VH-VL binders against Small ribosomal subunit protein eS1 (rps3ae). Designs and how they scored, part 38

Target 1, 206 residues: Small ribosomal subunit protein eS1 (rps3ae), of Methanocorpusculum labreanum (a2sq57)
Amino acid sequence: MARKKQSGGRKVEGWKAKNWYKVHAPEFLGKQFIGEIISSNPENVPGRVLTVSLGELIQDYSKQNVRASFKIMNVAGDAAYTQFNGHEMTKEFVRAMVKKRASRVDSTITVTPLGSTRELQVTITAFTINHARLSQVQELRAKMVKVVEDSAKEADFESFVSAMLKGELSKKMFAECKPIFPVRRIEIIKSESVSSAADRAAALIR
Key: E = the ipSAE of ESMFold2; O = the ipSAE of OpenDDE; V2 = 0.75 times the mean of E and O plus 0.25 times the DockQ between their complexes.

## First folded at step 19 (VH-VL; framework fv_pozelimab)

Design rc (from x6 with heavy chain Y105F; at its last read DockQ between E and O 0.83; V2 from the best seeds 0.82)
Fold by OpenDDE, last read:
Structure rc (fold): chain C 206 residues (1-206), chain A 120 residues (1-120), chain B 107 residues (1-107)
Amino acid sequence: as target 1 above (206 residues)
Amino acid sequence: QVQLQESGPGLVKPSETLSLTCTVSGGSISSYYWTWIRQPPGKGLEWIGYIYYTGTTRYNPSLKSRATISVDTSKNQFSLKLSSVTAADTAVYYCARDSYGTEPFPLDYWGQGTLVTVSS
Amino acid sequence: AIQMTQSPSSLSASVGDRVTITCRASQGIESDLAWYQQKPGKAPKLLIYAASSLQSGVPSRFAGRGSGTDFTLTISSLQPEDFATYYCLQDYDYPLTFGQGTKVEIK
């Protein structure tokens, strides 16, 4: 009598129903719907980053070549809320601004807006009309950095980011640099949210 | 065509201030670095400084404490003052346009130069 | 300040000769070098900019070469009007500095 080996039914690991979450931009940027994320576990949704066109987000076509990134911070029901994580101009756009025999002046600095524990690393780029001499490059760099630093000291995080994304800082830098050397354009081509020292410390204890 | 012309006294006493003016014609004082250069008799060229059309100035460190360059856009002129002159400041003084920044041409237009002699 | 050293300080040549003047910078100045011609009682005239670019109206017998620290001005066939003093200028950084000059005399 051959004992029929009971075929252990492969427990079909229950297809956990995936839920869709509607991701919203921060309030200072209009709290607009910026995309959807799917997850089987709401706990896995925070920390995800969405990138969208800044032009679409703020309805400014001049910013179509800028992408803004948002990090999901919390989920409530089917809604996910974000904070600003950074922005970047498209490589193609930046390349298009580079002219032969002109100077590109880059500077990367970290700023902490007023009252904020959040740090933002920003990359500033000036595009000159023609080649700049070394001392002039240095002066331009110093001026741009000063403008951004001063702005960060006077504005909270949201106001600073808003001014940055809207091009107000660029305008100010342009105005301050123009008396020094012929510049074509000044842009903050990139920003990145930097984890606070506290967050870094917490990550090490983990 | 842009033309530059230096004007001022050809003789200055020691310890006094040398004052020169450069008049620009055939173009406006805009978008360029207006420059002073000097050449002692039988010697080479020394860059003194410039004024950008916006009023920004830069000087040779060797002369920074004594040199002042100014611009008068209404007259299409820029000027040089050199204080506490000595015999070592005897030179032909040139004004020039430095088109660098807008064009790739350094010091592309010069005045004819004016001799300034420092003597007692 | 960047020092510019020209060689030779003077040379004698005949019409039709090939003349070469050298300029050395105390540090790297990329291609930010210009050459000027100065005749007695006249202001310097720009000949070459960006080390090798010929200024408009300058005869093709003039040629500039070099990058970094070593630069040369060549006159392929010296003409009577070419007897003058030549200066190199670095415009890499301020203060602008000239070489001491090279006087080209008629042999």
Scores: ipSAE 0.882, ipTM 0.960, lowest interface PAE 0.5, mean pLDDT 94
Fold by ESMFold2, fold request of step 20:
Structure rc (fold): chain C 206 residues (1-206), chain A 120 residues (1-120), chain B 107 residues (1-107)
Amino acid sequence: as target 1 above (206 residues)
Amino acid sequence: QVQLQESGPGLVKPSETLSLTCTVSGGSISSYYWTWIRQPPGKGLEWIGYIYYTGTTRYNPSLKSRATISVDTSKNQFSLKLSSVTAADTAVYYCARDSYGTEPFPLDYWGQGTLVTVSS
Amino acid sequence: AIQMTQSPSSLSASVGDRVTITCRASQGIESDLAWYQQKPGKAPKLLIYAASSLQSGVPSRFAGRGSGTDFTLTISSLQPEDFATYYCLQDYDYPLTFGQGTKVEIK
């Protein structure tokens, strides 16, 4: 008659020394200290993701409701180094931009910046001043996508991400959409770094 | 208040170009779509096309190869040219402001209309 | 292009009557429908936009209803100034298209 136990016979290993690792943003964003982590084994540190306020990272109050995430790729000594993982405007910030009787034009695309093995999935949203007719919604969507795709063809990964995070792509999309229909705001509300098909294939060959 | 007034020749010979101008007063040509509509005698209304204040145009596919709409911001005017006219182009021509976009009101200001007759 | 079919093509009515005009779209246009009134020798006048929204300065006896493909304009108590031709317009997509019109005449 066995009884269900929490974890029969399994012992937690004895105390292990813990080390602090100082985590830094990528070089192209100024390599600022973004936080600390604790681990007993340096091999367990890569892969962890830290999320910070973009506004505080780049000293720009207009980005206070934007979160940027960074994945630790390696450690050296007491330092951990990251690469850009993604960004997202908070859900409440995006909801505050919605206006009744107006159109919201969305597109999610994947781009591969110039010379990069990394893909970036981005979600683009335009908020119009008033309700837009079907052909103009379609033209806005196509223009937004084209601006982002063309920018990715001309910039390496770090330059593209910088332009995206600093609002340069949003400004360009707004200017390019202006001749179509009155737009209140165009934003890249989310991005996510994804493995390319080539990277996934290379990983399988190893 | 904003007013629109069509002007141009009332008689056009077949195969020639119909040319009309709409003068906008009481407001600037900005933030709106500026539109031409026509109505053949005893018949209904047909949308011809627009020019957006930024210069972007759109035309009814049935007329796209023959119609050209332009704007002259310095004169606060926009114009219609319709090439290669036939008797089927005889109509009252209206200019209109389409307040759609910055406001939600489709074709809410119209000129008084001008009859253009196409005959020999 | 989206075709708009009005019914009836004409009707005769007396002052005080309730009249209803229908407009049918060849495809779904959500609520992107407007109604215009045109008196002889005059330009059309916007009455209703977005299927049911009354334009400023238009009497409340005019009411619009419908969504999708079937729409109506109702005049609840016809006045002498209401004898005119009425047009629906879809502004869902380009080219913008009007119905063929409904003439409301004195009986």
Scores: ipSAE 0.773, ipTM 0.915, lowest interface PAE 0.7, mean pLDDT 89
ESMFold2, look of step 19: ipSAE 0.667; ipTM 0.883
ESMFold2 (binder alone), look of step 19: mean pLDDT 92; pTM 0.943
OpenDDE, look of step 19: ipSAE 0.846; ipTM 0.940
ESMFold2, fold request of step 20: ipSAE 0.718, 0.711; ipTM 0.895, 0.895
ESMFold2 (binder alone), fold request of step 20: mean pLDDT 92, 92, 92; pTM 0.942, 0.944, 0.942
OpenDDE, fold request of step 20: ipSAE 0.879, 0.879, 0.878; ipTM 0.959, 0.960, 0.959
ESMFold2, last read: ipSAE 0.663, 0.762, 0.605; ipTM 0.873, 0.911, 0.848
ESMFold2 (binder alone), last read: mean pLDDT 92, 92, 91; pTM 0.943, 0.943, 0.940
OpenDDE, last read: ipSAE 0.879, 0.880; ipTM 0.960, 0.960

Design rd (from y8 with heavy chain Y105F, light chain A50T; at its last look DockQ between E and O 0.77; V2 from the best seeds 0.00; counts 0 for: pae E 3.6 > 2)
Fold by ESMFold2, look of step 19:
Order: structure tokens, then C-alpha cells, then sequence
Structure rd (fold): chain C 206 residues (1-206), chain A 120 residues (1-120), chain B 107 residues (1-107)
């Protein structure tokens, strides 16, 4: 209602109405609609981050408790285009996976997919069926890390992120870890895009 | 009810290879750590090692790589070979199921044991 | 390897006595300790797992306690069938290791 009232009745130079911008997922994820934002100035739209349900994005109900975030990079007309920013399983969902008589094996690593200038920090968590012995915990951690690192060496950024979000990396880790100790579940519970060492070094020199 | 039974020669000459087989009945060999343990006469128990049904093994370092454990899932059996034996290897040998992974019970089923004597 | 030390090495007791056996680990093993009973000529039998949990079919007169490095097995009222050798086992890390045993004998 306040927007309907304008002083003087004439259009003032610099007056701007707010517009809706349709935000789209990256091309490798189908470039589909993921939400809307409002801004009076298209120059202020880049840099904003939207978070959506991964289950809705990839049409997979089993991913409804996983959030994916996307950073707006540019605007064309009434559309805004994004790049992948990260993902995270909800804390409630992760907490529900913990079992009283089991081990939780965590590792956080940073990988740089093949040919990418972008780094991803990923958090890997295994949930065992029962309490694992110390040597087995150490072996599980090493195997989980190796699978993810090897996968990053063989895939570009978009391929790696797709394999991560669709559960292909989790399935591979699960298969590789079974002989070490019975695992109920292995998940990449979080990822986030971080600046590369080159970008950090360049910023430091300034 | 799962049952384990050891079989093999009761007498082995020094420097030769001790060979035992454990037959699992009343259950599948899948999903557990199939384990060998020994007990010298009048002494305590020593864990030798295990095999997971997919082939992964682990051994007691004290045996200096003389132990080899194998599995034959088609026969529901697993085996122990201990090379270069001496009189110190004379013991009752047990096979056992280590359920600690699927269940919280370490070494919950044992065979009856078989005495192996190393003598010239 | 984690060393497990039991005490006493043997004891003499009468039916009805309360018996306590101790087991000490050379490093912390959390609650990853089991107790076994072995009668002459027979394989060991699991009594207690995870330090204090009673295995199915084991009489309630057996009780386990402890965590970290110090553990006990108690038999609250000794019965004729309880005369045996008792072993603790750590299953915290490989190689799995047993205590040297405690023989419970008729007084």
C-alpha cells in the first residue's frame, strides 16, 4: 500500500519499481526454476544465495532432507543464473542416523576437481552397524578419503558435484568400506565451495 | 543354531605347515569375522587372526606372517595354515565367530577345539 | 599390543561365596571388554560383553563392571558349576588380547 502513493504525481528520475527475478539452477542440473527474488536494481542481484531441497531439484524423494545452495552469478532480463555453492544434510536428519551401539567416523577434506579453479570442502561421515575397533575406524577413514580424492582427480567440477549430489560417491564408498567393517551408511553430509589457494595468494599480494 | 567344528591332522613335524579347516553348520559363513584362536596346554588364549567372508584378513603380528587364513564360501568353511612350526606352536586350536560388527558379541560361537602337537 | 592383566591368578572358594576377579588394560579400552568362562576340556563361553552386558542364557549372579582400564567380574553367590577358569578379552583394537586367566577352585 505505501508503494501506491507517490509525491507530486509525476515519475521522478531515479524512481524504481521492484521486480521479480526467476532464479535458475546451473545447466548441469537442468537449469530449472528454483525460486524467485525481489530487487529494485538488477545490479544488486548477483551474489545472492538461494537454498532449495535437493529432493525437489533432482526429483528424488530420498534427498528431501538435503539442502543445496546456489549463488547468483548474472541476470538476463527477468532471469537469474547460478552456480553451485554447496549442500548440507539437515542436522536433524544426520542426528537421526546416529545409533547408540555404533561408531561415527568423520573426515573433512578439501578437493579440487579436474581442471577446476574452484575447491570444495567436503565432510564425509560413516555410520557403522556396531562399535568399530580403533584399527577399523582408521581404515574406514582412510578408505573414505581415498575414494573421494580419487573421484575428484577423474572428474571436472560439474561431474564431481553431480556424482556427490546423486549419491554415486556414497554408494562407491559404501562398497569399498564393507570389507573393512559393516557400515550402515556413508554420506557426504556437507560441501561448500571455497576459494582456491591461487585466489587466496593473489588476494594476499594486494 | 550355528555350530563350528575344527578338523585336521593332530600331529605335525617341526618346520612343516600346520593346516586346519573349520566347518560352519546351522548358518551361513557371510557377514562375520571368522577367527582362529589357540591355547597352548596349561596356558592362556592367543588370538591368531580372522578372515571376513569377502576375503579380507588380519593377523596377529606375533606370528611373523607365518599364518594364512582362507575361506571357501561354497563349502561354508574357512582354514588356517601356519608355516615353519616349532614345539612352541603346540596348542589346542579353536575356530570362532566374531560377531562384533553385526552384533556386539565378540567371539560368541566357538568350535570344540582340536589339539595339534608339533613333535619330531 | 594392549596387555591385559588379571588378578588373582587363582583363588579358592566355597559354594555361596562372593567372588571378584579384576582385569586391567595397559591403555584405555573404553568399554570394549568381554568375560569368558572355560571349563577343562571345553571351549570358552561368552558371559559378558561390552564390560557389563550379560549374554543371553547366563545366570544373573554374574555381573561385570568398569570402563577405561579397570574392570571386574563378580559372582554374587558361587555355585558348583562356576568352578572354572575365567578370562577377560579386550576387543578395542587388534590384535585381540586375553588376560592370563583366573582359576576359581573348590576350597
Amino acid sequence: as target 1 above (206 residues)
Amino acid sequence: QVQLQESGPGLVKPSETLSLTCTVSGGSISSYYWTWIRQPPGKGLEWIGYIYYTGTTRYNPSLKSRATISVDTSKNQFSLKLSSVTAADTAVYYCARDSYGEQPFPLDYWGQGTLVTVSS
Amino acid sequence: AIQMTQSPSSLSASVGDRVTITCRASQGIESDLAWYQQKPGKAPKLLIYTASSLQSGVPSRFAGRGSGTDFTLTISSLQPEDFATYYCLQDYDYPLTFGQGTKVEIK
Scores: ipSAE 0.343, ipTM 0.757, lowest interface PAE 3.6, mean pLDDT 88
Fold by OpenDDE, look of step 19:
Structure rd (fold): chain C 206 residues (1-206), chain A 120 residues (1-120), chain B 107 residues (1-107)
Amino acid sequence: as target 1 above (206 residues)
Amino acid sequence: QVQLQESGPGLVKPSETLSLTCTVSGGSISSYYWTWIRQPPGKGLEWIGYIYYTGTTRYNPSLKSRATISVDTSKNQFSLKLSSVTAADTAVYYCARDSYGEQPFPLDYWGQGTLVTVSS
Amino acid sequence: AIQMTQSPSSLSASVGDRVTITCRASQGIESDLAWYQQKPGKAPKLLIYTASSLQSGVPSRFAGRGSGTDFTLTISSLQPEDFATYYCLQDYDYPLTFGQGTKVEIK
């Protein structure tokens, strides 16, 4: 009686069905659909970052040269929800704003909006009409920084980011810098979400 | 063509305040740095300060405590006050337009200058 | 304040001569230097801006050169109307500062 060797059926580790998740912008930006991601495990979806055109997101053609990044925070069913992670103007656009014999004034600062534990590193750039003298550059830099800092003290995180992306902060900076020196344009060309010290510490422990 | 003309007393007593006015013609006070410069007799040039058309001012640190520059856009004029004058403040005073920022030209238009003598 | 040292303080030359005046800044001022001509009893007149650019209406015999700390004004062929005092101006930073001047006199 030949013992039928039970061919241990190689449990074909079942192709875990990949699920599609619909990613949505934050509520303060209209909670719009911004893309889809695929994952076999919903636990791996949080932490992924999507980048989209701000112009498309808010239906403002003037913002077509701005890219906004969103970090997935949580998943519910087939929906993924995000928080603002940062923005950046395209390099081509920034380059196009630079004129010969004019000054570019850059400043990078970290701000914490009112009531928030989240920090944003923002890069501000002023483009002058003509070359500015050293003291004038310093004064312009100080003024821009002050405007952004003051705004962060008065606005919550969502309001601050909204004002930043809509260009309200730029307008305010422009208005306050114009009396100092002829400026052509002021832009926040970049922002980055900065992990709290706690988050960084936690990441080191993992 | 833009023209500048200084006006004021040619004689001031020690410890008093020197007051000068610059009248701009052939153009409006706009978008430029309106500047005061002085030159003691037989000596070089010293920058005093400016007022931007928006009212922003900057002064030479050597004179900051004593110099005040103002603008009257309605009259197309800007003025200089220098307090507590001494014999060292005897000079030809010039008003000038500094077109820097709008154009690459520093101090491109000058008044004829006015001599102010500090003497008791 | 940035100090401007001009040399020479005075020189004598003849019509047709080549004249060179130098200006040295106490620190780097890139190309932010201007040259002025002043005649007796008159206000200074802008000749050159941005170290080497000739102001409109200024004769081509005037030339400016230099960058950083060392600058030169050259008159290729001195004319009778060129006898005057010349000043360099740094406009790199405030306060604006002039050289002490160079008097060009007729020999």
Scores: ipSAE 0.863, ipTM 0.950, lowest interface PAE 0.5, mean pLDDT 93
ESMFold2 (binder alone), look of step 19: mean pLDDT 91; pTM 0.937

Design re (from y7 with light chain E30W; at its last look DockQ between E and O 0.44; V2 from the best seeds 0.59)
Fold by ESMFold2, look of step 19:
Structure re (fold): chain C 206 residues (1-206), chain A 120 residues (1-120), chain B 107 residues (1-107)
Amino acid sequence: as target 1 above (206 residues)
Amino acid sequence: QVQLQESGPGLVKPSETLSLTCTVSGGSISSYYWTWIRQPPGKGLEWIGYIYYTGTTRYNPSLKSRATISVDTSKNQFSLKLSSVTAADTAVYYCARDSYGTEPYPLDYWGQGTLVTVSS
Amino acid sequence: AIQMTQSPSSLSASVGDRVTITCRASQGIWSDLAWYQQKPGKAPKLLIYTASSLQSGVPSRFAGRGSGTDFTLTISSLQPEDFATYYCLQDYDYPLTFGQGTKVEIK
């Protein structure tokens, strides 16, 4: 035989094709461009997660130390669209809020916003002015959890996430805790999207 | 300087209500846990409860059903009412400032104390 | 409620003596303990807060130590004005509770 059994150019050329996809924030955050990814197959793009500075995303310098993550849900042409996946204050920023003579009151809870199939795990932290007595720590924890849970019961996913990212929930928790003990600051320092019970149940049926 | 002074009747009949007022001078009633403590004759000190300047109260479980603490910011005063008293409630009653919260000092200013006797 | 046990209940000492009073909590309270001095007919006076911190205006001969459940108040050289009853207070949790007291008397 005078020719190769397999053309390297034909096989290699078919596997080399890659495209750039422009990734956009969710509609409720204004669809801002948040980054690019490369993939040879548009079927591989959904599911990927990008993390950006919240301060840059919403043009608010007070949020420069907050990272927001977004999961790609679908592709249209060269554009990829996301849903909110979570946020986290940087570890350095949180450490800077710790004061030696004060209490740090933490709680991690899972909420399902009104009418949502999605659950959100949130970590709430209060920083007191001075070391709090045990019963007051417990009352602060209970109050801040209740505020977040009640807010989730009354808001859809996008409204809840917006209130959380803008600091509106933090302001409400602060006001509700003020009658209990002197608090310096209350923040939702982390959130993470998790599969809902309904979605897990639907997956089992299939 | 901040000073606290208890006032009220020194003699109360059994089953009636003990009522005391603490007047704060030389400073505002804001920002602190305003506290009542008592000391029966020949015995130790018992914490009764507090009112926070925001109005929030807390009581010793031993007195929870009978004690009420209130504040009157316009008079710079806070008060104690103890209902259904018996001879066991005979004590010197102190008011005190609990500066814990904004400062690290528990019960750092005390009134002079007032003896309340419960007898027929 | 957290119980505070003081010992001794009373002691006799001379001016210049070193005096040590102990206070034990029924559970761990970290360093959330204060010491008070009470003279007859007077309100208690705060001496020590946070187990070992000296209140302003209190003489340096008073020293507090301890953490967890076991605490001490030491008077390094007893003075005539130090004859009084001493109380510990836990301020870790409500209800706030005092020890039974230690009466320091002149020999």
Scores: ipSAE 0.642, ipTM 0.871, lowest interface PAE 1.5, mean pLDDT 89
Fold by OpenDDE, look of step 19:
Structure re (fold): chain C 206 residues (1-206), chain A 120 residues (1-120), chain B 107 residues (1-107)
Amino acid sequence: as target 1 above (206 residues)
Amino acid sequence: QVQLQESGPGLVKPSETLSLTCTVSGGSISSYYWTWIRQPPGKGLEWIGYIYYTGTTRYNPSLKSRATISVDTSKNQFSLKLSSVTAADTAVYYCARDSYGTEPYPLDYWGQGTLVTVSS
Amino acid sequence: AIQMTQSPSSLSASVGDRVTITCRASQGIWSDLAWYQQKPGKAPKLLIYTASSLQSGVPSRFAGRGSGTDFTLTISSLQPEDFATYYCLQDYDYPLTFGQGTKVEIK
């Protein structure tokens, strides 16, 4: 009676069924569906970043040239929840705002909104009507920085980001800069979430 | 061709306010820096300040506390007030157009200048 | 404020002479320097703007050179109508500042 060699069935390493996760914007931005991510392991979903058109997200066509990034923080079931990670205006749009014989004034600052441990690196750009001299550039830069810093001191993280994305900060900067020098437009062209030194240190120990 | 003409009193008493007006003709007050410059007799030139047609102003720090420049777009005029004058403020005062950023040169058109003497 | 040092304060020259006037800035101003001619009882007239090399009806005998801190105005062959006071102006930063002037007199 020939012992039938049990053909060691190649344990088909079970195709771990890939699950789809529905990614949602933060609550302060309407908690809307912004995309789907596929993963075989839910533990690998946090930390992924999705970028969407701000215009589409908030249904404002005027913001079509702005892209907003969201980082997945947690997963519950088939839903993934995000936090604001940053925004950027398209390069084409920024280039289109530059005029001949006018100045572009850039400033990058890091702010920590009220009650938050999260830091944002913010890039502000002023587009002038005419060419600005050195003192004028310096004064414009100082004013823009002050407006953003003051706003961060008075607003929590969500409120600050909301004001930034809606253009309220830009309006305020424009109003305060206009008496200094003729400006055509002021925009926050970029923001980035910056990990605290503590978080970076913690990540290195990990 | 744009022309500028200064007008105002040629004599001012000490501690009083010097007031001058510049009338622009041959063109409208537009995207230029309308500027005041002065020159004491036998001396060099001193920049006083400017006003942009939108009302934005800048002054020489040496005169900032005493100088006020205004614009009247309806009359195509801009003016200078200098308070608390002394003998040191005796000068020929010029109005000029600064075309910085619009044209490839700074001060292109000047008035003929008006002498203001501070004397008791 | 940026200081403009002009030299010489005065010079005597003859018709046909080559004249050179210098202007030095207290700091770098790139090419943002203009030269003005002023005749007695008249307003200054723009001669040369170094940054644009524009000459508004200015005779070719006038030439402006320089960048950074050192600038020169040259009159290759002095004419009778060139006897005047010349000023340099920096427009790199506010306040705008002039040199002390150079009086060109007839010898």
Scores: ipSAE 0.645, ipTM 0.845, lowest interface PAE 0.8, mean pLDDT 92
ESMFold2 (binder alone), look of step 19: mean pLDDT 92; pTM 0.943

Design rf (from y7 with heavy chain Y105H; at its last look DockQ between E and O 0.72; V2 from the best seeds 0.73)
Fold by ESMFold2, look of step 19:
Structure rf (fold): chain C 206 residues (1-206), chain A 120 residues (1-120), chain B 107 residues (1-107)
Amino acid sequence: as target 1 above (206 residues)
Amino acid sequence: QVQLQESGPGLVKPSETLSLTCTVSGGSISSYYWTWIRQPPGKGLEWIGYIYYTGTTRYNPSLKSRATISVDTSKNQFSLKLSSVTAADTAVYYCARDSYGTEPHPLDYWGQGTLVTVSS
Amino acid sequence: AIQMTQSPSSLSASVGDRVTITCRASQGIESDLAWYQQKPGKAPKLLIYTASSLQSGVPSRFAGRGSGTDFTLTISSLQPEDFATYYCLQDYDYPLTFGQGTKVEIK
């Protein structure tokens, strides 16, 4: 029961009709409508990526500065189905977390959630209250990486991504780093689904 | 204002364990790195280690695991034990507050120090 | 461990003199350096933190400078109460390490 988009009074150009495809979020995120795309050929729809506000997607306005991206995998009828492709906090939001004479502790790692053929590249950033000594910077980095890696080993892809997007991994990292040095905030500021050989091989069968 | 006071025996026999306690008054034992430093007579200062208020410890590797620092929050105290002492461990021992982490000033409050002599 | 080398080991000066003490780190420590004053029989007292920031209650005749590996403490007009031993401390990494000290004596 999708409604046809009103064109604002413009005539159809070129006389060649294109079809609208309704794009849906993955099942574990509620399968809700995330947008529409237009194409004259359904075979050209898979592979396209849509980016939406995470705050709007999960109806949590504390996530308005987080963008989530979804890659279309297949089309059935007028519907297009996606898988999670990644997320990123806006650069402005991340810049606002930086404080003069505090330490920023960064790490980028790749994890493979339990039983998944898919890999996820994750960028973790901690912001300390004040300048941290070198050994504590390294211990913070090691601890936050350990938390994320262990979480990936214990959760399937969908559970891991959900915990990441809802901020549960950030809360866990914060608690685990508390005994080392005063941390103001720890966030996973970016994730990106990366191809593996298994994922590419599976795509050849489709 | 926060005040720190060291206490313990001034004379310890070789091979025995040196034990000192630092009593913190005028403030709670929280939010800081509670630190021990020593100074052999006529010589410079050596950082021994800390206990963070959360219980996490760190020690100078030069002490080869002979040092143990502990905290008793109910008494507002933290303590140093140094095992297997020799004459090289004769020093004035200071306890200090390291306000690093919450504030930018390292080792901003010190006790008056207590001389521990290892002999006999 | 990061080694801190002070120079000179001692100096003699008169009231009113300008005195400069140097401290060199064995590796870069950014600005993570503090200066302490110690009088005989007393605990060290924090003078300067973060290389150049004056601790509350410390007279303005004390000034710290430097970054990286080379640091100085300057006393612009030496007073009778300034005859003491001075130590630098690096707080860049553990173990925290002090310089060997500089004794400032009256001529």
Scores: ipSAE 0.625, ipTM 0.865, lowest interface PAE 1.7, mean pLDDT 89
Fold by OpenDDE, look of step 19:
Structure rf (fold): chain C 206 residues (1-206), chain A 120 residues (1-120), chain B 107 residues (1-107)
Amino acid sequence: as target 1 above (206 residues)
Amino acid sequence: QVQLQESGPGLVKPSETLSLTCTVSGGSISSYYWTWIRQPPGKGLEWIGYIYYTGTTRYNPSLKSRATISVDTSKNQFSLKLSSVTAADTAVYYCARDSYGTEPHPLDYWGQGTLVTVSS
Amino acid sequence: AIQMTQSPSSLSASVGDRVTITCRASQGIESDLAWYQQKPGKAPKLLIYTASSLQSGVPSRFAGRGSGTDFTLTISSLQPEDFATYYCLQDYDYPLTFGQGTKVEIK
């Protein structure tokens, strides 16, 4: 009596159909379509980051050298919604702003906009016309930092980010620094969303 | 060509305020650090301070409590006041243009200087 | 404040001589150093800026060298009009500070 070897049917793990999700920018930036993400599980979609040209996003060609990042927060149906995650100017653009015998003044600070629990680390860069003396560099740095800090105290998160991306903060910094030393340009060349201590702690427990 | 000329009293009493004016000609007061320097007789040079064309000032810490620099753009002039003077403040006072920040060289134009003697 | 030490305080030389003046900063000032010439009863005149750049109208016999803390002014062939007092200036930071000066006299 030949024991029929029950051929253990390889459970063909059913190819879970991959779904496409349409990713949208935050409402304060127009809630427009910024890309698509594919996933077999909607639960894996949150936390993904998309990077797009700011120029394309806000229809401003002057911002073509700025990339904005958005983190998917939630999914509803085939739509994915994001929050601002940060921005960065292209390295080529920043390099092009550096002149021989001029000073580059950098400062990185963390700010918490009004009513927000979210922290944003911002990098500010001033480009001078000519080389600045040490005390002048320090004074410029202090002034830029103060402008950004003061702005964060007066604006909610979305308003602050909007002002930052539109160049309003840069204009204000420029106006306040000009009386100190000849500056050519001031830019916030980078921002990064910083997870709260609570979020970091929660991530360690997962 | 830019020219600078100092004017003011050549004699000041102790404890009084020294007041000098620098008149700029051949150009407007703009985009430069307008500077005061002094030189005691037979001694070296001491930087006093500057006023930027926007009104921003900086002083030598040794004189900060006593020195005040102002600018009058309508007259193309800037001035120095030094309070509570002593014999140690006897010097030739120079006004100068500091083009640093727009040009790579400092203190490129000077006045002829004016002697101020502090004597009772 | 950054201190500038100039050497020598005085020197005697003849027309045609090579003259060298040194200036030392109390800390690094990169190339932010200028040289001035002052004649009796006159204001200082800028000769060299950024340690080695010759001001317009200044004769080529004047040369500046150095970076960091040690700087030199050289007159390759002293002329009669070069007898004066020379000062170095650091413009790296405020307050601006001068060397003590070097008087170049006729031997």
Scores: ipSAE 0.852, ipTM 0.944, lowest interface PAE 0.5, mean pLDDT 93
ESMFold2 (binder alone), look of step 19: mean pLDDT 92; pTM 0.943

